VHH binders against Putative glutamine amidotransferase MTH_191. Designs and how they scored, part 32

Target 1, 304 residues: Putative glutamine amidotransferase MTH_191, of Methanothermobacter thermautotrophicus (o26293)
Amino acid sequence: CGIAGVVYKDGKLHSVGADMTRMLHALQHRGPDSAGFAIYGGLGLEENDYLLNIEVKDKPGLLDMVKETVELVSPIGSDEVIPSVENHIIYRCRITLESFSQLKPLIMDIDSIDDVIVLNGSHSFEMIKDVGSVLEIADRYDTWSKKGTHAIGHTRFSTESIVDRYHAHPFQSYIIPDITVVHNGQITNYWKIREPLERKGHIFETNNDTECIVHYVADKLASGYSLEEALEQSVKDMDGPFSYIVGTPQGVGIAKDQLGLRPGVMAENDEVFAVASEEVSLREVMDTSEVEQISPGEVRVYEI
Key: E = the ipSAE of ESMFold2; O = the ipSAE of OpenDDE; V2 = 0.75 times the mean of E and O plus 0.25 times the DockQ between their complexes.

## First folded at step 13 (VHH; framework vhh_vobarilizumab_d1)

Design i7 (from h2 with S31N; at its last look DockQ between E and O 0.96; V2 from the best seeds 0.00; counts 0 for: pae E 3.0 > 2)
Fold by OpenDDE, look of step 13:
Structure i7 (fold): chain B 304 residues (1-304), chain A 119 residues (1-119)
Amino acid sequence: as target 1 above (304 residues)
Amino acid sequence: EVQLVESGGGLVQPGGSLRLSCAASGFTFSNYAMAWYRQAPGKGRELVAGISSGGNTDYADSVKGRFTISRDNAKNTLYLQMNSLRPEDTAVYYCVARIWTHSGYSQYWGQGTLVTVSS
C-alpha cells in the first residue's frame, strides 16, 4: 500500500486534488485495485450540513429507499449520482443535522438496507473511495479539479484484504468530527488496542486494523491530546509494522512504528508540507533535495 | 473570555496526597475535553491526564493507578486527585481545555499551580 499527505501552509485553497492524484499515481506500481482521498477545506458546507457518500447497488427502487430513509431524519438539500463500476452507483447527498451526534445513528440506519453501504459522512472534507486505478478514479470523480487546503490519500494493492469501497482507505471515525486515517501496515496487538476502546463505548464496524487506528487517535484527541501527542502515544502502544497518516480539519500527521518497518518520508518548504511512503510521491509536489527520511518511532505533524 | 484557574498545589511529603482543582469560566465547560499537564524543572510539558466531555479518562503511564482525573460540570470544575506522590511528580501543573469541531480545535491554558514533593 501507498500513503500520502500534503498541506499548503498558507491555509488557502489549492489544487490539492490534482496534487494528491499525482502523488498516489507515483505510488501505484501494480494494476488497478482501489484508491481513496480525503480532501480538506474545499467543500464549503454551511454549519450543521454534512455530505454523505453512499454505495448503492444499481437495482430498481433501491436508491429511492435510501433517499426515503435519509429524509426521515433530514431533508436532502442537494444530491448527485456518480456512476461507478460493478453495477454500483455512488450516491452523494447534502443533509442538515441538529448535532454531530446524529450522524452515526443515521449512517447505521442507512447501512441496515441491503446492498447499501455508507462510505462516510463529513463536513470539512470530501471523501473519494473507489475501485480502480488512481487515474481512473480521479477521472470518475473529477478529483483533478478538487480544491482544498490539505489532503491525504491511499492506494491499495491486491495482495491485501478485500478490495472494495467500504474497506478502502481512508477510514473515518465519528468519535470527533472529520478525522481520517490512511494506513500502510499491520497492528499486531490489534485486540489489545481495540478492547479498551470498546469498553469506552466506541463502536467498531469492521475488524480492519486501520479502523482501530482512527478510533484510537480520535479517542485520544477527544480526551484532550494534541494531534502530535496522540500520534506519539500510538507509536508507544501499537505493535507491528506500520506507517499511517492522519487528516484533521487543521492539518496532517504521520506516524512510523518504533522499528521503522514501514517506509515514511517527508519534505517541506515555505509553501508545502508533504509526507508519503516513498520519495517519488513527494517529487510530485516539491524538489527531491528537500526529502527527509522519517526515523523509526518518529511522528511529524503540520497544522495550519 | 476563557479563564482557567488552578488551585490546590503545595508542598507534600513522599507518599502523600493532593487534590488539584481547576475553575473554568467563559465557555460551556461541559462541551470541552479537559486535561492536566505538568512541567518539571528543566523538562518539557507533558500530558498527565485527560477527560473527554463524555467522561472518558486517560492517563500517562507514569501516573496510572495513582492519579484520578474527574470533572463536575455543574460547578465548571476539573479535578486531579494525586495519591502516592513521588519526588518525580514535582512540577507546575496546568489545566487545559480543548474542543474539537469541524474546523479543528481550540485550546486554553491556565497559569499553573506548583506541586512540590519533598521529604
Scores: ipSAE 0.447, ipTM 0.775, lowest interface PAE 1.5, mean pLDDT 93
Fold by ESMFold2, look of step 13:
Structure i7 (fold): chain B 304 residues (1-304), chain A 119 residues (1-119)
Amino acid sequence: as target 1 above (304 residues)
Amino acid sequence: EVQLVESGGGLVQPGGSLRLSCAASGFTFSNYAMAWYRQAPGKGRELVAGISSGGNTDYADSVKGRFTISRDNAKNTLYLQMNSLRPEDTAVYYCVARIWTHSGYSQYWGQGTLVTVSS
C-alpha cells in the first residue's frame, strides 16, 4: 500500500485535494482496489457542526430511514448524494450537535440500520474513501476541487485483504476529535496493544490493525501525551513492520517502526512539508532535491 | 489566567517516597487531561505519567509500578505518588494540562518542583 501527506505551513487554503490526488496516483501500481483521503481545513463548519458521511445501499426508502434517524438528534442542514458503485450511494449531511460527545452515539444509531454504515463523522476534515482506482475515486468525488490546509491519503493494492469502503484508509478514532490514520504494514502484537484500550472501555468496530493504531494514538493524546510523544511511544510498544501518518486538526505526524522495512520519504521547504511512500509522489507537490529517508524508529510531527 | 503550581519536591533517600501536588486554577480542571513531566540535569523533558479527564492513567515504562498519578476534580488538584525512588528519578517535575478539541489542542505548564534522590 501507498501513503502520503502534505501540509501547507501558512495555514491557508490550498488545492490539497488536487495535490493528494496526484501524490496517490503517482503511488498507484498494478491493480489498486481502493483509495482514501482525509482533507483538513476546508469544510468551514461552524463550531458545533459536523459532516456525516454515510454509505447507504440503493434501496427504496432506505435513505429516508437514515434521514429520519439523523433528524431525531439534529435538523439536517445541507446534504448531498453521491452515486457510487456496487449498488450504493454516499449520503453526506451537515448536522449540529450540542457537543462532540453526541457524535459517536449518533453514528452507532445510524449504523444499526441494515445496509447502512457511517463511514465517518467529522468537523475539521472531509473523508473521501471508496473502492476503485485513485482516478476513478477522484472523478467520483471531484477530489481535484477540494481545498484545505493539509491532507493525508492511502492507496491499497489488490493483493490486500478484503476491501470495502468502511475498511479503506483512513481510519478514524472518536476518543478525541478528528484524528485519522493511514498505514502501511502490520502490527504483529496488535492484541497486546488492543487489550489495554478495551480495558479502558474503548470500543473497536473492526479487527483491522490500523484501527488499533488510531485508537492507540488518540488514547495517548487523551491521556496527556503530545502528538510527538504518542508517536514515540507507539514505536516502542508496537511490533512489526509499519509506517503510518496521523492526521489531526493542526497537522500531521509520521511514525516508522524500529526495523524500518516499509518505505518512506519526506521533504520540506519554506511553504510545504510532504511525506510519501515513494519519492515520485513527493515530486507532485514540491521540489525533491533535498529528499530525506524516514529512518528506522523515526517520528516526525508538523503542526500549523 | 491559568495557573499550575507544583509542590512536594525535596531531598529523599533512595528507596524513599514523595508525593507531589499540582494546584490548578483559571480553567475548568475536570475537562483537561493532566500529566507529569520531568527534566533531569542536562536532559530534555520527558513524560512520566498522564491521566485523562475521565481518570484513565498511563505511565512511562521507567516508572510503571512505582509511581501513581491521580486527580481530585473537586479540589482542582493533580497528584503524583512516587515510591521506591532511585537516583535516576532526580529531576525537576512539571505539571501539564492539555485539552484536545476539533480545532486542535491547548496546553499549560507549571514552573516545576525539584526532586533530588540521593544519600
Scores: ipSAE 0.397, ipTM 0.759, lowest interface PAE 3.0, mean pLDDT 89
ESMFold2 (binder alone), look of step 13: mean pLDDT 87; pTM 0.866

## First folded at step 14 (VHH; framework vhh_vobarilizumab_d1)

Design j1 (from h2 with Q107S; at its last look DockQ between E and O 0.93; V2 from the best seeds 0.00; counts 0 for: pae E 2.5 > 2)
Fold by ESMFold2, look of step 14:
Structure j1 (fold): chain B 304 residues (1-304), chain A 119 residues (1-119)
Amino acid sequence: as target 1 above (304 residues)
Amino acid sequence: EVQLVESGGGLVQPGGSLRLSCAASGFTFSSYAMAWYRQAPGKGRELVAGISSGGNTDYADSVKGRFTISRDNAKNTLYLQMNSLRPEDTAVYYCVARIWTHSGYSSYWGQGTLVTVSS
């Protein structure tokens, strides 16, 4: 697996979709079977608007049922259908909610429809994740044209037992808005981290380590931690060989386990901060001789 | 105007107790996560305890079992009960309010109250 992140320091819109596509493509090895992007800053949504991103099996009447369900809560402002593989479409629609707290309940209502899975709902970032190679996904969603301030991404080859759009990275928490995580490695004390979160009422929908990480980080942020403090505490609490990148509306954070066994490099110039599992990926967006390895136990936060 | 005003600091013997309060105004208190931070002389600020808008709490390892954070949303007040105080707890304690929105987060700091733990 490979992870990458890019942040433009001036806070303006840049071709981060193209940047992340090149970075993830450079990380792909033999047999990739999924890739994912979280592209921040480019959606331009009005206050209280959200983008729903829904996987719908391509069969008669089902999309209309999804639209009807959404319309019980919000008029649909704009929408699109993106044909995908495995007899599915990706339906995207813009909605208006009274508050953020209404988002997850709506997602759960839509998820209750057979053959329909909500991939995410968000305000400040676009989630693109699917099965296939990075270039196949880039062509399907036109990631090359997507603009934003920062992005994180993940690519995978056949290392996971379940291959579908829902279990691809990034993972998202809904405890607070628009927190995403991409991850390499393992959390070897996963259940010890998960149990306190479940006692606080967090609902785990998978057994994936990355879901555990995103819930952990979001929980710390919701309890008043800064991003850096949340990441620092995660390195103390979590065991195993891991590296992860968290995306937020204001930037990115990275964390690496205390053993430092997963690869990772980063670099920075006057324009861009970038991080990636391998240097070849980082060099797709940065031309520098000053590449540093992410140190064991290191946490880094870059906010615009 | 957002205001956070800490009170309750003072001089206390090792093993003693203090209760800090933070009076909040100028924002919808119940929507914010709240936290206590401290800064010892010559050191950076460190998180002591946090509490979500819904009342879920979390603590730094150094204070677990000794300190209790709580909030009263009706009175717009944050509290820190500090028991079994140690000399290393000596610091200026700050009240912090934070809210995460879909555009990021906002963070507001009080002026601090001094706690001195000394014999």
Scores: ipSAE 0.487, ipTM 0.810, lowest interface PAE 2.5, mean pLDDT 89
Fold by OpenDDE, look of step 14:
Order: C-alpha cells, then structure tokens, then sequence
Structure j1 (fold): chain B 304 residues (1-304), chain A 119 residues (1-119)
C-alpha cells in the first residue's frame, strides 16, 4: 500500500486534488486496485450541512429507499449519482443536521439497508474512494479539479486483501468531526487497542485495524490531547509494522512504528509540507533534495 | 471570551495531597474536553490528565493511580486530585480547554498554578 499527505502552509485553496492524484499515481505499482482521497478545505458546505457518500447496489427501487431513509432525518438539498462500477453506484447527497451527533446514527440507519453501505459523511472534506486505478478514479470523480488546503490519500494493492469500496482507505471516525486516516501496515495488538475503545462506548463498523487507528487517535483528541501527542502515544501503544497518516481540518500528521518496519518520508519548503510512503510520491509536489527519512518511532505533524 | 482560572496550588511535602480546581467560563463547558498540563522548570509542557465531554478519562503513565481528573458541569469546574505527590511532580499546572469544530480545534489555556513538592 501507498500513503501520502500534502499541506499548503498558507491556508489558501490550491489544486490539492491534482497533487494528491499525482502523488498516489506515483505510488501505484500494480494493476486495478483501490484508491482513496480525503481533500480538506474546498468543499464549502454551509454550517450544519454534510455530504454523504453511499454505495448502492444497482437494483430497482433501492436508491429510492436510501433517499427515503435519509429524508426521515434530513431533507436532501442536492444529490448526484456517480456512474456505476460493476453493479454498484455511488450516491452523494447533501444533508442538513441539527448537530454533529446526529450523523453517526443516520449512517447506521442507512447501513441497515441491504446492499447499501455508507462510505462516509463529512463537512470539511470530500471523501473519494473507489475500486480501480488512481487515474480511473481521478477521472470518475474529477479529482484534478478539486481544490483544498490539504489532503491525504491511499492506494491499495490487490494482493493484500479484499478490494472493495467499504474497506478502502481513508477511514473516518465520528468521535470528533472530520478526522481521517490512511494506513500502510498491520496492528498486531489490535484487540488490546480496540477493547478499551469499545469500553468507552465507541462503535466499530469493521474489523479493520485501520479503523482502530482512527478511533484511537480520535479518542485521544476527544480527551484533550493534541494531534502530535495523540500520534506519539499511538506509537507507544500500538504494535506491529505500520505507517499511517491522519487528516484533520487543520492539517496532517504521520506516525511510524517503533521499529520503522514501514516506510515514511517527508519533505517541506516554505510553501508545502508533504509526507508519503515513498520519495517518488513527494517528487510530484516538490524538489526531492529536501526529502527526509522519518525515523523509527517518529511522528511529524503540520497544522495550518 | 473563554476564561480558565486555576487554583489550589501550593507547597506540599512528599506523599502529600493537593486538589486543583479550574473555573471555566465563556463557552459551553459540558460540551468539550478538558485537560490538565504541567510544565516543570526547564522542561516542556506535558499532558497530565484529560477528560472528554462524556466523562472518559486518560492519564499520563507517570501519574496513573495517583491523580484523578474530574469535572462538575453544573459548576463549570475541572478538578485534579493529586495524591502521593513526589518531588518530580513539581510544576506549574495548567487547565486546558479543547474546543473541537469542523474547522479543527481551539486550545485555551489558564494562567497556571504552581505546585511545589519539597521536604
């Protein structure tokens, strides 16, 4: 797997969609896989508005059922259907909620529908994840035109596990608003990490260790930690080979396991902070003469 | 305006106890995470304990079993019960509010209260 993140330091809108597309494409070494983006800062939603991404099997009446379910909680302000891949469509809709706390329950209600999976709900970033090559996905969702302040992304190799949209990165937690993670590796003490989180009342939707990471970080932040502190603590608590990048509305952070078993590099200049699993990805957004290796057990964070 | 005012600091002997308080105002106290940080002389600030809006608590390893963070939402007050104090606990203790939104988080800090553990 390949992971990447990019932040423009000036806090202005840039072509981060195009940047991330190039960064991920550089990391793609093998055939049709999955890829995903979290693009922050450019969605421009009104207060209390959210964007839902929903995978729907392409069968008669199912999309209508999804819409009806959503409308029980929120009117649909706008929506679109993204062309089908295989026998599925991606339905996007803009909704309005009274509070952030309503989002997770709504997602759970929609997920209860057979052959329907909510990929995410967000306010401050756009989630794009799908099956296919990076370029195919980029074309399908027009990532090239997406503006933002920062982004994270992932490309998955088909040889590693089941390739589907639901398990594609990024993963999101709804413990706090608009936190995402992309991950390269495995958490070997998964149960030791998940159990305490569940005891705190956090609900897991999958058995994917990447979900565990984002919930862990989100829980720390919800308990008063800074992003850097949360990531540092994760490196202490989590075992196994891993490198992961977290996205928040304020920036990105990367964490590397204590033994440095998964790759991680960083580069920055006056304009851009970038991280990735491989240097070739960083070359897409800056001069590689400034590339640094992230040390084992090290975390790097940049917040605008 | 967000205001955080710490109190309860002072001089205590090793093995002693103190209870710190933080009076919060200017925001919906019950909706946000609070934390205690400390800064010892010549050292950086470190998290001591955190408490979520829902009441979940977390502690630094160095204070686990000795310190207890709690909150009274009706009084908009954060507490830190410190037992079995050690000389290495000597520091200025800060109350921190972490206010999360869709734009990220804002951090608000109190002025701090000095805790000195000495024989």
Amino acid sequence: as target 1 above (304 residues)
Amino acid sequence: EVQLVESGGGLVQPGGSLRLSCAASGFTFSSYAMAWYRQAPGKGRELVAGISSGGNTDYADSVKGRFTISRDNAKNTLYLQMNSLRPEDTAVYYCVARIWTHSGYSSYWGQGTLVTVSS
Scores: ipSAE 0.655, ipTM 0.869, lowest interface PAE 0.9, mean pLDDT 94
ESMFold2 (binder alone), look of step 14: mean pLDDT 86; pTM 0.861

Design j2 (from h2 with Q107H; at its last look DockQ between E and O 0.03; V2 from the best seeds 0.00; counts 0 for: pae E 7.7 > 2, placed apart)
Fold by ESMFold2, look of step 14:
Structure j2 (fold): chain B 304 residues (1-304), chain A 119 residues (1-119)
Amino acid sequence: as target 1 above (304 residues)
Amino acid sequence: EVQLVESGGGLVQPGGSLRLSCAASGFTFSSYAMAWYRQAPGKGRELVAGISSGGNTDYADSVKGRFTISRDNAKNTLYLQMNSLRPEDTAVYYCVARIWTHSGYSHYWGQGTLVTVSS
């Protein structure tokens, strides 16, 4: 797997969708595969609005049922249908909620519909994830046109032909708003990390170790840690070879395990901070003459 | 305006106890995470303990088992009970509010209260 992140230092809208598309394409060497994006800062929603991103099997009446379920909670403000592969569509709609705490319960209600899976709901970032090559997904969702302040992304290297969209990276936690993770590697003690989180009442949807990472970081933030402190603690608590990038509305964070066995490089100039699994990916968004290796146990946070 | 006012610092013998309080105003206290940080002479600030809006707690390894963070949402007050104090706990202790929202967060610090652990 390959991961990448890009942050524009001025906090203004830039072509981060195009940047991330080029970065992930440089990392993707095999197919069939999957790719995913979290593109922050450009969604432009009003303060109480959210974007739902829903996978719906393409069959008569099902999308109408999804819309009816959404409309029990909120009028649909705008929407879009994106045809996808394997007899599915991606339905995206804007909704209004009284508070963030209503988002996960609505997601769970929609998830209860057979042949429907909510990929995410968010306020400040757009999640794009699907099966296929990076360029196929970029064409399908028009990632080239997406603007933002920062983005993170993931591409999976596999000869396996069966991948579902929901379990592709990024993963999101709803413990706090709009936090995402992309990850390379494995958390070998993830049950030890997960068990305290479940005791606090946090709901795990999968057995994926990346979900464990995003919930852990979100829980630390919700308990008063800064992002840097949460990442530092994660390196102490988590075992196994890993490298991950966290996206938040304010920026990104990077963490690498104490053994440092996963590849990772980063670079920074006056305009951009970038991180990627491989240097060729960084070269897509900046001059690579200033590349730095991510050290074992290193944590780095860039907040705009 | 967000205000955080710490109290309860002072001089204490090794092995002793102190209780710090932080009176909070200017925001909906019960909705947000709170934390205690400390800064020893010549060192950077470090997290001591945090508590979520729902009351879930986390501690730095150096204080785990000795310090207890708590909150009283009816009184808008954050507490730090410090037991079995050691000379290395000597620091200025800061109350911190983290007001995290989907558009970002604001980070508010109190003025600090000095804790000195010495014979």
Scores: ipSAE 0.020, ipTM 0.522, lowest interface PAE 7.7, mean pLDDT 87
Fold by OpenDDE, look of step 14:
Structure j2 (fold): chain B 304 residues (1-304), chain A 119 residues (1-119)
Amino acid sequence: as target 1 above (304 residues)
Amino acid sequence: EVQLVESGGGLVQPGGSLRLSCAASGFTFSSYAMAWYRQAPGKGRELVAGISSGGNTDYADSVKGRFTISRDNAKNTLYLQMNSLRPEDTAVYYCVARIWTHSGYSHYWGQGTLVTVSS
């Protein structure tokens, strides 16, 4: 697996979609599996508006049912259907909610429909994750044209038994708005991390350890931790080989396990902060003469 | 407990300069965004300048080119260098820390320091 993140320091809109596409493509060493993007800063939604990404099996009447379900809670302002592979479509719609707290319940309602899975709901970033090669997905969703201030991304290799969109990276938590994670590795003390979070009332949708990471970080942030502090604490609490990158509306952070068992590199200049699992990814967005190896147990964060 | 203590305010003539300082404590200063706000007599509070944890800066249009926000993380201190001061800059200036909460960002405010620009 490969992970990458990029931040433009000036806080202006840049071609981060294209950048992340190139970064991820550089990390793709094997055939098509899955890839995902979280592109921040360019969505331009109004206050209280959210973008839903929903996987729908291509069956007659099913999409209508999804729309009807959404409309019970929120009017649909705009929508689009993106053809995908394996007899599925990706339905995207813009909705308006009175509060962020309404988002998770709505997602749960939609998820209750057979052959329907909500991939995510977001306000300040665009989620793109699908089955296929990085370039295929980029073409399908036109990631090349996506603007933003920063982004994170993931490319998966067929080492795992289940390849689907729902379990593809990035993962999102709804503890706080618009936090995402991409992950290389395994959390070996998964149950020790998950149990306290569940006791606090956080709902897990999967048994994927990547979901555990994003909930952990989100919980810390909700408790008053900075992104840097949250990541530092995660390195202390989590065991196993891992490197992960977190995205928030304000920036990007990377964390490496205490033993440095998964790769992580960083490059930074006056314009760009970039992180990745491999240097070849960083070369896509800057001169690598300034590449640094992230040390075991180290975290790096840049917020705009 | 988060504490923000402003200093450096006073009386200055038009065209003069002042440097405000804000001593921060009770949180990891280097990890959070900071800002300066001001409130003029009879007006609402307005953002003057902000600085992220990463060092990115933003300014109100009215102070661009004249004011500079900076931070010394080793000293847990926020600064506002104010040059070419104008009478309309007269206000109480507040140091502000932006900190995460479950519902988003919370703002912590200092007690403020008065800046008076008058001939």
Scores: ipSAE 0.268, ipTM 0.669, lowest interface PAE 1.7, mean pLDDT 92
ESMFold2 (binder alone), look of step 14: mean pLDDT 87; pTM 0.863

Design j3 (from h2 with S106T; at its last look DockQ between E and O 0.92; V2 from the best seeds 0.00; counts 0 for: pae E 2.5 > 2)
Fold by ESMFold2, look of step 14:
Parts: C-alpha cells; structure tokens; sequence
Structure j3 (fold): chain B 304 residues (1-304), chain A 119 residues (1-119)
C-alpha cells in the first residue's frame, strides 16, 4: 500500500487534487484495487454547514428514503449524484446543523437504512474514496480539478482480499471535527489500543486497525494534546510495523513505528511540504534533491 | 479576556505531595479540554496530564499512577494532585486550555507556578 500527503504553506488554494492524483498514481506497482483522498481547505462551507457523502445502492426509491431521513434534521442545500461502479451511486448533499454534535447521530440514522452507507460527513475537507485504479477514480470524481490547502491519500495494491468503498482509506473520526488517517502497516496490539477508547464511549464501526489509529489520535487531541504530542504518544503505545499520515484542518502529521520497517520519505521547500511512501511520488509535487527518510519512531507535523 | 491563574506550587521533599489549582475565566470552561504542562530548567515544555471537556483523563508515562488531574466545572477550576514527588518533577507547571474546531484549535496558557522537589 502507498500513502502520500502534501501541504501548501501559504494557506491559499492550490490544485492539491491534481497533486494528490499524480502522487498516488506514481505509487502504483500493479493495479490498485482502491484509492482515497482527503482534500482540505477547498469546500468553502458556511460555519454550520456539512457535506454528507453517501453510498446508495442504485434501486428505485432508495435515494428518496435517504433524502427523507436527512430532511428530518436539515433541509438539503446543494446536492449531486455521482454514478459509481457495482450498481451504486454516490449521493452528496450540503446540510446545516446547529452543532457538530448532531453530525454523528444523523450519520447513524442514515446508516440504519438497508443498502445505504454514509462514507463520511465533514466541514473542512472532501473525502473521495472508491474501488478502482487511481486514474479511474480521478476520472469518476474529477480529482484533477479539486483545490485546497493540503491533502492526504492512499492507494491499495492488488490483493486477494475483498475491499469496498467504506473500508478504503482515509478513515475518519467524529470524536473531534475533520480528523482523517491513511495508514500502511499493522497494529499488533490492536485490542490494547481499542479497549480504552471503547470504555470512554467511542464507537468503532469496523475491525480495521486504521480506524483504531484515527480514534486514538482524535481522542488525544480531545484530551488536550497537541498533534505532535498525540503522534509521539501513539508511537510509544502502538506495536507493530506502521506508517501513517493524519490530516487535520490545520495540516498533516506523520508517524512511523519504532522498528521503522515501513517506507517513508519527505521533503520541504519554502512553498510545499510533502510526504510519501516512495520518492517517485514526492517528485510529482517538488523538484528537489533534498529528500529525507522518515526515521524509526519519528513524528513530523506541519501546520499551516 | 481569557485568564488562567495557577497556584499551589512550592518546596516539597521527595515523596511528598502538592495540589496545584488553575482558576479560569473569560471563556466557557466546561467546553475546553484542559492540561498541565511543565518545564524544567534548560528543558522544553512537556505534557503532564490532560482532561477532556467530558472528563476523560490521560497522563504522561512519567507521572502515571502518581498524579491525578481533575476539574470542577462549577468553580471553573482545574486541579493536579501530585503524590510521591521526585526531584525530576521539579519544574514550572503551566495550565493550558484547548478546544478543537473545524478550523483547528484555540489554546490559552497560564503564567505558571514553580514546584521544587528537594530535601
């Protein structure tokens, strides 16, 4: 698997969708079976507005049920339907909530509808994830045109395992707003990380260890840690070979396990910070000979 | 204007106890995550303990089992109970308030209170 991140330091809109598309495409060895993006800074939503991103099986009446469920809570603003593969559509709609705390309950209500899965709801970033190659997904969602301040992304390589849109990276936590993670590797002490989070009342939707990472980081932030501190603590607490990139509304963070077995490189100039599993990916957004390896146990944070 | 005022520092022998307080004003205390940081001479600041708005706590490994963070939302006060103190706990202790929003986070720092652990 391949992961990547890019941050523009000036806080202005750049073609980060195109950047991330090139970065992820460069990470392909043999055709990936999924890819995903979190593209921050370009949505331009009003303070109490959210974008819902919903996978709906393409059958009569189902989208109407989804809309009805949403409309019990919020009028629907702009919306769109994106045709997808495997007899599904992706329904996106803008909603208005009185507070962030209403978002997860609404998502759970929508998720209760058979053949409907909420991929995410967010304010400051756009999530794009699907099955297929990077270029197929880029065409389907027009990632080339998406603008923002920073982005993270993931590609999954050909495998015998079953994948779907929901379990593709990025993963998101709703413990605090708009935290995402992409991950390469495995957390071997998964139960020891997950159990304390569940005791605090945090709900896990999957058995995926990447969901464990995103909830862990979000919980530390909610408990008063800085991003760097949360990542530093994660490296101490988590076992197994891993590298991950976290996205936040302010920037990105990188963590690599103590053994350092997963690849990762980064580079920085006055305009851009970039990180990727492989150097060929970095070179899509930065023309530099100053590439550094992420060291075992290293944490790195860039905030705009 | 936001204010965080620490108190309760002082000189204590190894193995002793102290209780730090942080009086907060100028913001909705119950909505913020709160934390204690410390800075020993010649060292950077480090997290000691944190507590979420909902009361969930976390501790640095170096203090786990010895220190207890708590909050009283009715009094807008954060506490740190420090037991079994060691010379390496000597530092200026700072009260910090943080809240994460869709735009990132906002934070406020107090001026600190000195704790000295020495015989």
Amino acid sequence: as target 1 above (304 residues)
Amino acid sequence: EVQLVESGGGLVQPGGSLRLSCAASGFTFSSYAMAWYRQAPGKGRELVAGISSGGNTDYADSVKGRFTISRDNAKNTLYLQMNSLRPEDTAVYYCVARIWTHSGYTQYWGQGTLVTVSS
Scores: ipSAE 0.480, ipTM 0.799, lowest interface PAE 2.5, mean pLDDT 89
Fold by OpenDDE, look of step 14:
Structure j3 (fold): chain B 304 residues (1-304), chain A 119 residues (1-119)
Amino acid sequence: as target 1 above (304 residues)
Amino acid sequence: EVQLVESGGGLVQPGGSLRLSCAASGFTFSSYAMAWYRQAPGKGRELVAGISSGGNTDYADSVKGRFTISRDNAKNTLYLQMNSLRPEDTAVYYCVARIWTHSGYTQYWGQGTLVTVSS
């Protein structure tokens, strides 16, 4: 697996979609499996508006059922159907909610429909994750044209038994608004991380250890931690081989396990902060003469 | 305007107790996470304790079991009960409001209150 993140320091809109596409493509050493993007800053939604991404099996009447379910809570302002691989479509719709707290319940309601999975709901970033090669997905969703201030991304190789969109990275938590994570590795003390979070009332949708990471970080942030502090604490509490990158509306952070069992590199200049699992990814967005290896147990954060 | 005013600091002997208070105004107190930070002489600011809008708490390892963060939403007040104080707890303690939105977060700081633990 490969992970990458990029931040433009000036806080202006840049072609981060194209950048992330190139970064992820550089990390794709094997055949197509899945890839995902979280592109921040360019979505431009109105206040209280959210974008839903929903995987729907291509079955007659099913999409209508999804729309009806959504409309019970919120009118659909705009929508589109994106053809995907196999017998599934990606339904995207723009909705309006009175509060952020309404988002998770709506998602749960939609998820209760058979052959339907909500991939995410967001306000300040666009989620793109699908099955296929990075370039195929980029073409399908036109990632090349996506603007933003920063982004994170993931590319997966077919080493795992189940390849689906729902379990593709990035993962999102709804503890706080618009936090995402991409992960390379395994959390070996998964249960020790998840149990305290569940006791606090956080709801897990999967048994994926990556979900634990994003909930963990989100919980820390919700409790008053800075992003850097949250990541540092995660390195202390989480065991196993891992590198992960977190995205928030304000920036990107990377954390590496205490033993440095998964790769992580960083490059930075006056314009760009970039992180990745491999240097080849960084070369896509800047001169690599300034590439640094992230040390075991180290975290790096840049917030605009 | 957001205002955070700390009180309750002072001189205390090792093993003693203090209770800090933070009076908050200018925002919907009950909707946001609050935290206590401290800065010892010659050191950077560090998180001591945090409490979410929902009442979930977290603590730095150095203060776990000794400090308790709490909030009274009706009074718009944040508290830090500090027991079994140690010389290394000597610092200026800051009340912090952290507001997370879809655009990120805004952090507000109080002026701080000095806690000195000395024999």
Scores: ipSAE 0.201, ipTM 0.646, lowest interface PAE 1.9, mean pLDDT 92
ESMFold2 (binder alone), look of step 14: mean pLDDT 87; pTM 0.866

